# Ledger of designs, part 9: VH-VL binders against Large ribosomal subunit protein mL67 (mhr1)

Target 1, 175 residues: Large ribosomal subunit protein mL67 (mhr1), of Schizosaccharomyces pombe (o60147)
Amino acid sequence: MLEKNKYLYIFRHIQTNQVLLSQGNVLKKTALFQLPYPLQKPVAPNGMRPAKLRKDHWVPLLKVEFPNESMFQSVFMQLLNYRKYRSVQPLTSDLLKLPIPVRRRKIMRQEVPNTIADLADILNKEKFPENSVRLQLSDKSDSEYADWPPSVQIDSEEIKLSRGFREKTTVDEAR
Short names: E, the ipSAE of ESMFold2; O, the ipSAE of OpenDDE; V2, 0.75 times the mean of E and O plus 0.25 times the DockQ between their complexes.

## First folded at step 20 (VH-VL; framework fv_lerdelimumab)

Design U1 (from T2 with heavy chain Y109S, light chain R90W; at its last look DockQ between E and O 0.62; V2 from the best seeds 0.00; counts 0 for: pae O 2.1 > 2)
Fold by ESMFold2, look of step 20:
Structure U1 (fold): chain C 175 residues (1-175), chain A 120 residues (1-120), chain B 109 residues (1-109)
Amino acid sequence: as target 1 above (175 residues)
Amino acid sequence: EVQLVESGGGVVQPGRSLRLSCAASGFTFSRYGMHWVRQAPGKGLEWVARISYSGSKTYYADSVKGRFTISRDNSKNTLYLQMDSLRAEDTAVYYCAKGTFYSGYYFDSWGQGTLVTVSS
Amino acid sequence: SSELTQDPAVSVALGQTVRITCQGDSLRYYYASWYQQKPGQAPVLVIYGQNNRPSGIPDRFSGSSSGNTASLTITGAQAEDEADYYCNSWDSSGDWSYVFGGGTKLTVL
């Protein structure tokens, strides 16, 4: 069977810096389930899942191109598991000392660097062939949160999309 | 094999500055984040600073933030630590270390260290 | 102050098994790494991840973790194992830091 290249898409919230993972280049409403509800357990980080997906609040962070579905599924599932594991851990004593709004902002602000580090950790462990995985970022300096194995080729061109992964179009752009 | 060689340590008075260097060889220096870790005489290890592989991200322990600056020159395979406003409690052996991720974070290679003594 | 707590000293009889423990909140996020340091020498990595040994580290060294606790176990301790042992953890719960435990001095009797 012929296998298409498969993409992992990662989005960042424009204000909170929360992160959502997607199999497609637009977010589905079900992606919100990756975010916790308001605190319902003493062990979960304080956070809030929006009642509705506001697609204009989520911008591209990065995408990863895999040569086949098997590699994609392995990485995607592990990355979701890393994020879930972090979200259910008891809060540290240092975080518990902070006022709730400060605590929430501090936790959410680390989602971008932590997600990128988790991705690199997975790719370092997976031992994929050299140059088999292409990484493209909206801000190339975000690749600097981690060290990348030889399997990863970092694209020199940044993602240029303002909302989602589709090209932005202006009706009155002059040349 | 990976080699990390620190230099620039010495005896200085409080309030003065020193610049440490770490010469790296045996690996592709520009692919790895680098660290400084220190150890006061008779005491344990204390992480000091990290710099990302091209230098765009830096991290510091609270004890040195605002006084120390980590930097690198990938064309010379060299890591630096600029230490300003030195205090007696900065007296330590300073190690250069290479680290990476594998189910956590670890320092796989260490230099032999350079001694910094801050005394009047 | 360190976020990782180790007992300052432990002893083991030659040929016996010893555990060195390390506790801290950051250990819930990623596994610890362990370092051996002999007097006048640089630290040497002995365990990373949960239970990976670098090349050249004897298989009598092993690691484990549960909750906020990591352990280094030496089975069949030998005189050459006498050293200081440090755990380290990447604290990713806030601003990133790389925290060492206070160290444990192992004495082989």
Scores: ipSAE 0.649, ipTM 0.835, lowest interface PAE 1.9, mean pLDDT 86
Fold by OpenDDE, look of step 20:
Structure U1 (fold): chain C 175 residues (1-175), chain A 120 residues (1-120), chain B 109 residues (1-109)
Amino acid sequence: as target 1 above (175 residues)
Amino acid sequence: EVQLVESGGGVVQPGRSLRLSCAASGFTFSRYGMHWVRQAPGKGLEWVARISYSGSKTYYADSVKGRFTISRDNSKNTLYLQMDSLRAEDTAVYYCAKGTFYSGYYFDSWGQGTLVTVSS
Amino acid sequence: SSELTQDPAVSVALGQTVRITCQGDSLRYYYASWYQQKPGQAPVLVIYGQNNRPSGIPDRFSGSSSGNTASLTITGAQAEDEADYYCNSWDSSGDWSYVFGGGTKLTVL
């Protein structure tokens, strides 16, 4: 059994590319409150915050293993702060020129790379011991949105979680 | 000490190609994104291209998209810029720069640059 | 692409304080980095992040940000500070591209 307390999982929505942070490999309903925009429509693609957590709509983006829970908590809280900070910033003139639906889509498309960049920035600031943090990604190429400090070891193996947050089986990999 | 040394600059005619190289030393080359930045004579700095640490992702300024290709060989600690279909406006000193991510993304090290002159 | 704008030239008396400002939409979301360039030389990083100085950069150099602006301040300008200064940040309109300001020529009187 994986110790949930030292593992950060980041999930992305398969349609909107919104991002949720999780302690452990199972999303809690309360994770939806991380999304900065309230629900306007019941359908997730048309709303910024889904009314309910649909586990089948979220896929793992990355997994971070920390040396201990304290380090995890520190990084987790900082990530939330970064997100909150962005949510309260005024929109750029470029974005304001776009229709609201287009604007929202554009903003949501940036959540994945922004979150990865945030994580990298936070880890660079923390100055953890060399190779003390292990990073796995569902798509290994996603790690290249940012530069990583010596404390981070990027795993050559991609994360093996599927929709529903289960381990991938041989059958799943063949699909 | 971080060292970046550009080479391959020279005088070429419009429409021709040129390949620049940047030899890196003094740091773990394969861990850092690398950049090309150019400066036309008497003008300001212009970001040209970025390549991720493994080389799997590349980014370009609109002014060079489709014409320039950034690449790297981590086994040789070398950064490259293939410049095709060169134009007069591509005339500049070309710098290779090391990227880093700490409290933002920035260029912490620069080469001395290599001059590219595109002239008929 | 998004733009960063700088005054093309500023002057400061020896020992006085000068502020060089960079303005652009990108600065609402991203920190600026600042680079000093002397004639015939490569740029040198002088400020990054909110207010960080690389090793070897004098403490008279500082950085700040407000709204869509970032500023480099030299408190107690020295003769050797005469140079071109460039701000840089992410291009908010591009795909993870970068943008430089037009540069500011600082003259120390």
Scores: ipSAE 0.082, ipTM 0.717, lowest interface PAE 2.1, mean pLDDT 87
ESMFold2 (binder alone), look of step 20: mean pLDDT 90; pTM 0.936

Design U2 (from S1 with heavy chain T101F F102T; at its last look DockQ between E and O 0.66; V2 from the best seeds 0.00; counts 0 for: pae E 3.7 > 2)
Fold by ESMFold2, look of step 20:
Structure U2 (fold): chain C 175 residues (1-175), chain A 121 residues (1-121), chain B 109 residues (1-109)
Amino acid sequence: as target 1 above (175 residues)
Amino acid sequence: EVQLVESGGGVVQPGRSLRLSCAASGFTFSRYGMHWVRQAPGKGLEWVARISYSGSKTYYADSVKGRFTISRDNSKNTLYLQMDSLRAEDTAVYYCAKGGFTYSGYYFDYWGQGTLVTVSS
Amino acid sequence: SSELTQDPAVSVALGQTVRITCQGDSLRYYYASWYQQKPGQAPVLVIYGQNNRPSGIPDRFSGSSSGNTASLTITGAQAEDEADYYCNSWDSSGDWSYVFGGGTKLTVL
């Protein structure tokens, strides 16, 4: 009998700037499956799956509020597909010519902007009702990596917590 | 009804400065990233710069970094390009363009008619 | 920094089908967008995404992609299709940039 809005939570790694998508405000270990599994770490310079989830290494990037599960699932699956597509493509010849530390820094620097652009592209294509999707960021300037459709309301308040996403919790439930 | 109108082009000497303007109408200007794209006489198109919808993020082609500054005034629906330390190779028609993201891509859906900048002694 | 390569010129007989190609590393990741430019005029977007056509662009224009190659196809070429055609790709692998091909001049015979 309880129906709730559905949230997409996005985290970034404090060192690598890798991005993880989550249905919950706390990352599960299974979220690491979104990252490439390195067969040999030295040959995967575009970011590798850590051996374990270190919760002190993952900080909030943004959250998206959807009015229902169907909208959430549509966007979440498309985002995962975009990330998988990017992860299996060869690096460009220009990137491969760079020293590995320089190449990794360039690639890592783009993980956040690229994820935000992918999210906006999906939301532009989905034709959701005006103001039906609420976006909140830890750094509001990150919304500037993309153009947002009328369906998206960007929250004026930034996420202020240093760890995890916290929702207002009510102790009263109408029954 | 989308319209982009560039102005401010002209003939200038190398080392001088010039400021281009682009007046926008027919769409919500403050929702969209904007670009400058140039075309030297008899040559192809070259992307010059991008500015985010509020103006907080800017991007430049390597050929103009440190010399050109893209900016916008959303209250006036106007895009600007400040061009300092002009060189002969900056001679081109300068277009303002509205951009957009698409699934696995990008596009420029509206263009102005361009303004000619000639850098010569 | 990534380069997009187009043939500099192509000809087609009136009413025939022509393909204009564009090749480059970034096209493995992103669909090209295509622009028509007639002399003395601004470019006009004709194809974006894989095969999306803006309002007012004739159905004879279509786009496709395979590997590192994008193609613009004009089926049943008309005299007014004579123009320069540019491909463009977003390069998001490093600092974002927006790379144009060198252009292809289409002559309708």
Scores: ipSAE 0.394, ipTM 0.762, lowest interface PAE 3.7, mean pLDDT 84
Fold by OpenDDE, look of step 20:
Structure U2 (fold): chain C 175 residues (1-175), chain A 121 residues (1-121), chain B 109 residues (1-109)
Amino acid sequence: as target 1 above (175 residues)
Amino acid sequence: EVQLVESGGGVVQPGRSLRLSCAASGFTFSRYGMHWVRQAPGKGLEWVARISYSGSKTYYADSVKGRFTISRDNSKNTLYLQMDSLRAEDTAVYYCAKGGFTYSGYYFDYWGQGTLVTVSS
Amino acid sequence: SSELTQDPAVSVALGQTVRITCQGDSLRYYYASWYQQKPGQAPVLVIYGQNNRPSGIPDRFSGSSSGNTASLTITGAQAEDEADYYCNSWDSSGDWSYVFGGGTKLTVL
């Protein structure tokens, strides 16, 4: 019996390289709350959140298939915690020396590799069964930002790029 | 048991080239990033280069960028360091090291015995 | 590149506790890993991440972090613990580069 809601999608903003986590291939508006907002306290160093979810500005970065929803939820929550922790860290002296626009770009450029590394770390710690987690990336080279445990099977086929979010397919549900 | 065995070290003149090798065993080589770390005589450790598990990404210290090339052959479980335009300051014991990731962290959990590279006129 | 700074030398009496500290901006974001090196030998990982200890490393070794610092603590120092200790972290200023501290020579008295 196929269990629903066992898929993690990570989306990347095509301009800023910001990252959003999603349960399933449909990006919800509430996902924007994952991004720092300047008016929130504590103020995140990046402090950039789009006012609206622009579907055409987001592309899938990777897809993770978990054995079940419980495993998904565990990893998902851990990823959010990792992000939150990182967002409230003080800026380094090196970053503070940079003009604000340059600083922001530099920080945002690290979101993709940091997120991938976070995912790898979480999965390494979870010690799921061998080849029980399927990882598929839009760009397989992105997997090179981290080492992956035996529980992770990296799909040789890259996910197809589509702006916005994809409709659920029978293929995805059947996996 | 994990083993890393470096080879290829020796004495060379400045401006010359040298290629180091690291033979790995005891783990799935193709699943881990690998590194070169060097240590000048009587000095501390200096990270030199990293290569991702498939070899698709390489990273270098500024001190060697443009002169050194890290590569790997996963079919042979071997890591390489091509060192070109060698300088006296490149004199060091060169270690290959296996990488690992943690939350917001990195480590080298296994090291070779090292191979000595001496650059002198 | 960002720097990690360590005291060049520290001493500890046999059976006592010693803390070796590493300081740097990178440590605000990243956990340090610690390496022990004895004369004529390759470095050995002793602590990584949030106080993780590799197999074979005695439980007297522990790691901690605070602010822009990371610390290696040896609780109940033994004679065989006399060695050089290096901290390592991702370089916050570089593109996925790594940086080592200058090393701390630990003498067990």
Scores: ipSAE 0.263, ipTM 0.772, lowest interface PAE 1.8, mean pLDDT 88
ESMFold2 (binder alone), look of step 20: mean pLDDT 91; pTM 0.944

## First folded at step 21 (VH-VL; framework fv_lerdelimumab)

Design V1 (from S1 with heavy chain Y110S, light chain G49Y; at its last look DockQ between E and O 0.63; V2 from the best seeds 0.00; counts 0 for: pae E 7.3 > 2)
Fold by OpenDDE, look of step 21:
Structure V1 (fold): chain C 175 residues (1-175), chain A 121 residues (1-121), chain B 109 residues (1-109)
Amino acid sequence: as target 1 above (175 residues)
Amino acid sequence: EVQLVESGGGVVQPGRSLRLSCAASGFTFSRYGMHWVRQAPGKGLEWVARISYSGSKTYYADSVKGRFTISRDNSKNTLYLQMDSLRAEDTAVYYCAKGGTFYSGYYFDSWGQGTLVTVSS
Amino acid sequence: SSELTQDPAVSVALGQTVRITCQGDSLRYYYASWYQQKPGQAPVLVIYYQNNRPSGIPDRFSGSSSGNTASLTITGAQAEDEADYYCNSWDSSGDWSYVFGGGTKLTVL
């Protein structure tokens, strides 16, 4: 329970590259509310909400450890706001010229880097103490989508996945 | 205070190579992406290249792709631009710029004074 | 590559307000940053992330955005504000590349 208070997990959908934020390493059904309904206008380019949470379709993208819950909450809320903002932005003329499926794919490809950039931006603005925030990625190369402030310590070790595409824990290792 | 000092500029003939350096100080160099931006005489600013904070990723303007290589040595707080196959249109003041990150866009919060590269036969 | 367009030149009377506008498809998605460049000097960041001013930039400088446009406004122009101003944003046509506007020469009358 203590871990849930200060750990942000970001998950990506293995097919659509949609992104969900989570407090702790287990996605809740309510996390799907982060995604807009596909039929709502304006429709987020990658804003399709699945009908059901399939945990096996979501893999951890990154893990952030904050010094405390307050910092976590602040960053979490800001990330949601950033996503909301992005979802209401109009499409560029270039995108509008593309077939809808192609357009969607292109936009979905940007969800992961955009989210990472959002996180970096938020952390840059917050100006937390040096090395007070620990960032761990499933793919270290993903950290390269943004520049990180001194407050962020990037872990050299990548997130290890267990069954169900969650972070491998000591308990998981014992299985 | 952030300081960026470019060096290595000069006059070169077309087809030749030149390497620029940028010495950085006043900030944690290894934490920020770095950029090269150039400005032809009497013309506007043109983004040339970006390198990620760790150096693992590089990005280039179409005008220089395949010819220029951006790199960095974080242990020396130095940014580099290797310019090969230089053309007359590459003539410009080359600025080293420090990246800053914000939602939906990056910006350049600090600039060097620039170094002049002249490509002429 | 995506393009950002600016008026090449604008004038403002001393103490008056002037708006420099940047237009381009990239601005639909990304915030612009603005840079001031005086003759023989390096560019200086004056606005970033919609309407944020770096330390040392006077509060007479402000930024805004609408649709595919971004604007830099100088409220109460001073003589020292005479300079070239460039907008910048992500290049929507490229992979994490950048694009500058053509620049606007501001003359303070």
Scores: ipSAE 0.018, ipTM 0.653, lowest interface PAE 5.3, mean pLDDT 86
Fold by ESMFold2, look of step 21:
Structure V1 (fold): chain C 175 residues (1-175), chain A 121 residues (1-121), chain B 109 residues (1-109)
Amino acid sequence: as target 1 above (175 residues)
Amino acid sequence: EVQLVESGGGVVQPGRSLRLSCAASGFTFSRYGMHWVRQAPGKGLEWVARISYSGSKTYYADSVKGRFTISRDNSKNTLYLQMDSLRAEDTAVYYCAKGGTFYSGYYFDSWGQGTLVTVSS
Amino acid sequence: SSELTQDPAVSVALGQTVRITCQGDSLRYYYASWYQQKPGQAPVLVIYYQNNRPSGIPDRFSGSSSGNTASLTITGAQAEDEADYYCNSWDSSGDWSYVFGGGTKLTVL
């Protein structure tokens, strides 16, 4: 018995570079529960503030096409686990010595690279068939944060949508 | 079988330049980040530089920033290190190393045999 | 600017178990990798992702991590294990970089 292809959609916040994972091409407000700190706190020890779900502030980072549901679920859950592991670790002594604005800037620099590196690490471990996983990025230079396994085919075309992953319908394009 | 062969080492005076090369084979070179790691005589290992698989991202140890330039030619499966304004403290064996994943637990899964750079008057 | 601290030297009797440690703030977030270097030779990866062994590395080598400390354990040490051992981890305290410990010389008695 065969399964349909599945997609992972990853968004970033335009100001904070926080990252959200989605099974659908549109973010739901419940996606904010993925973030590693309470929504009500004004600022976390790492200097980050809780993001809000304004759809115009969350833009596509990348999407991944998997051959089946089980591969998708394995990668999706591992990405969430990497994020949780990172969130429960104490800040380094060097970070804690910095003023909060400087600390925040360093953390903001790391959010996208960390997510991309985590994804690549997971895909290297999974040993999927060659070219079975398709990766498309909004900025192709972001692929440079990681070493990709032979299973990954990086799409030559960047994601052209600026407000989520929804594509124009044939009717919409004809207008 | 992964093979990394460094060349271009030698004896040079302080303030001069030298260019190291690393010929790679046995893997898809253009899919992996590459590193230079050095070891001064009788001392430990020191990471020097990293370059992403296409060459668009580069990183340097503080000790070499502004003086060394890492680069690669994926059509020739070759990694380079341009070393300018050399100092006596740059004297070391320079190793070419193949990277794995960068962030979640960095490791260098294959190493060359190294090439010696000696900076002395 | 994080540093990884290793004891400079450790001894073990043939057939006994030894633990080589590596400490640093970066190890709270990032798994260490371990490298063996014999005289006149290039380093060889022994342990990655804390406790994975590359092909060809004997099962007497294992790794572990707790807090800011990573450990390499050799169970039933053999004469051929005499070497320098380096830990390595990613360092995010400044620009992204990679940090080696100072190395531990293992002597098998």
Scores: ipSAE 0.048, ipTM 0.625, lowest interface PAE 7.3, mean pLDDT 82
ESMFold2 (binder alone), look of step 21: mean pLDDT 90; pTM 0.933

Design V2 (from S1 with heavy chain T101I; at its last look DockQ between E and O 0.66; V2 from the best seeds 0.00; counts 0 for: pae E 3.4 > 2)
Fold by ESMFold2, look of step 21:
Structure V2 (fold): chain C 175 residues (1-175), chain A 121 residues (1-121), chain B 109 residues (1-109)
Amino acid sequence: as target 1 above (175 residues)
Amino acid sequence: EVQLVESGGGVVQPGRSLRLSCAASGFTFSRYGMHWVRQAPGKGLEWVARISYSGSKTYYADSVKGRFTISRDNSKNTLYLQMDSLRAEDTAVYYCAKGGIFYSGYYFDYWGQGTLVTVSS
Amino acid sequence: SSELTQDPAVSVALGQTVRITCQGDSLRYYYASWYQQKPGQAPVLVIYGQNNRPSGIPDRFSGSSSGNTASLTITGAQAEDEADYYCNSWDSSGDWSYVFGGGTKLTVL
């Protein structure tokens, strides 16, 4: 049996720019566990978790195509580990000096660039074959948050954004 | 062999402008983000600016934000720093540097020899 | 943005071990990189990410981190190690920035 390509899907919150990682094109409710609980005290983990998943608030940020499951699993687990380490670190003194709403905005606004930098760091370390990993973004300028190894081919076509009501997939497509 | 060669330094009056260039060779310039780092005479290193590999993202130290503009021309393998509204505290040797990310750290693996900018009345 | 603090000067007897320290909040999250600068020369990367040495850097140079502190250790210091040493850290907690410590002048006696 031929190996099927495996995809990593990364979603962005429309307003906060928080990030969720997914193995499928549809977010599961349990993806919210990737976000820390609301802050209770100055030394608690940064970031905020919504009470429930509103699928209309999460849009595609990027997807990554891997040629096999092993490469996908390696990268996916490392990305989750990078996010976990950031989420449990104490806040810096500079951040703690800010009013709480300003502090939260600064932390959340860095999730997109930080996630993209983490992905690139992992891909640089893995030494995958040239052009073996295809990256497609909703906003191509987001690839500019990082330097990419030769293993990554950045797709010239952006993912079309969906907001509000999710459209059904059409059967016909242009080629 | 990676080489970074800065040019365009000189003596200028406060409030004037100056443009620095950095000629790059020995690596695929268009694949890497680039930086400017400066050092005032007898003082330490200060990061100034970063530009992404295609030029679409730029970052600046607070001390230069709004006055300096980093840019690049990938067809000429050249990095630029446009310095406007120069002040005496901008007097420094300006280094061109190539960077990278490793294990949630950042480093500057190659540096030019620098070009001196003197801002004096 | 964050601040990195280094002692301005340290000394070591030839052949002895010295530790140069760097302290700052960003070092809880990001590994420091270390640069050696000799008079009249550009900086040279000596340690990056955890404890990695670029090609050509002697194995007497090592790095470590604990809490908000990073250290550069030189075991068996040599005369040619006399230089200024700078730490650097990436700070991604606001607008991205790259902060250097104030530098440490190492004197080999």
Scores: ipSAE 0.415, ipTM 0.767, lowest interface PAE 3.4, mean pLDDT 84
Fold by OpenDDE, look of step 21:
Structure V2 (fold): chain C 175 residues (1-175), chain A 121 residues (1-121), chain B 109 residues (1-109)
Amino acid sequence: as target 1 above (175 residues)
Amino acid sequence: EVQLVESGGGVVQPGRSLRLSCAASGFTFSRYGMHWVRQAPGKGLEWVARISYSGSKTYYADSVKGRFTISRDNSKNTLYLQMDSLRAEDTAVYYCAKGGIFYSGYYFDYWGQGTLVTVSS
Amino acid sequence: SSELTQDPAVSVALGQTVRITCQGDSLRYYYASWYQQKPGQAPVLVIYGQNNRPSGIPDRFSGSSSGNTASLTITGAQAEDEADYYCNSWDSSGDWSYVFGGGTKLTVL
């Protein structure tokens, strides 16, 4: 249980590409609170909060291993803040010209790259020790959405996809 | 000290090709996205292309898509721009620039001195 | 591509304050970066992340943002500040592309 405290998992919805942050490899119901409530104003452009957590709809996007829980918490909170900020931003004129379904799809497609960029931004700011943060992605190409500071070591091994959770690997246990 | 040095510029005829290079030093080259930005004589800055830190992902301005290819060799700390099917409007000083990210903002914190490309018949 | 718009030219008296503004939809989502370019020289980053100055940039340079605008302010303009200034941001209409403003020529009187 202790090792979970230093692991950030980011999950992606398989249909909407919405993103949820998780402490540890198991997605909790409370994670849904990260998503805007659709009936609240201002409504996020993709303000979709499912009524129930369907773990089978979420797949791991990436895993970040921090040296300790404190670093994890700092980055986790900052990520939430970044997402919240974007959710309340007004739509651009270009987006407003699009039909609502098209607009929503376009915005949803940006969730993954935006989250990755946010993470990179935060880590660039934090200036953690070199190679102190380990980043592992389900798709290594996703790391290409951002520039990564020397503090981040990108793992050559991709994480195995598990809907709703990711099982602990022998590599994780060895750390 | 960070240093970026462009080379390969010159005078070429329309339809011809030219390859630019940018030698980087003073930072961990393989960790940062790199860019080409150009400036036509007497005109403003125009972003041309970006390549991710590993070289696996590339992005282009619409004005150069299909004609230009950005690449890099991290073992040599060198950035490249292959310019094919050159047009008169491609005439510009071409700068290589180092990218950076800060709180949902992107910036170019280091620039080379540029290399002039002139496309004329 | 989305556009960033700047006034083509502004002037400021020596020692006075001038604000150069950049406007565009991208600025609703992303912070602008600002670049100073003197004749025959490469651009130099002067402000990033809304109001961060790189090392070596005088503290008379500051940045701000509001709505779809970003501004570069020079408080106490010096003669050496005469230059072209460009704003930059991620292009919200493109796939991780970038856009520069048209540039503002600052004349110090």
Scores: ipSAE 0.120, ipTM 0.737, lowest interface PAE 3.2, mean pLDDT 87
ESMFold2 (binder alone), look of step 21: mean pLDDT 90; pTM 0.935

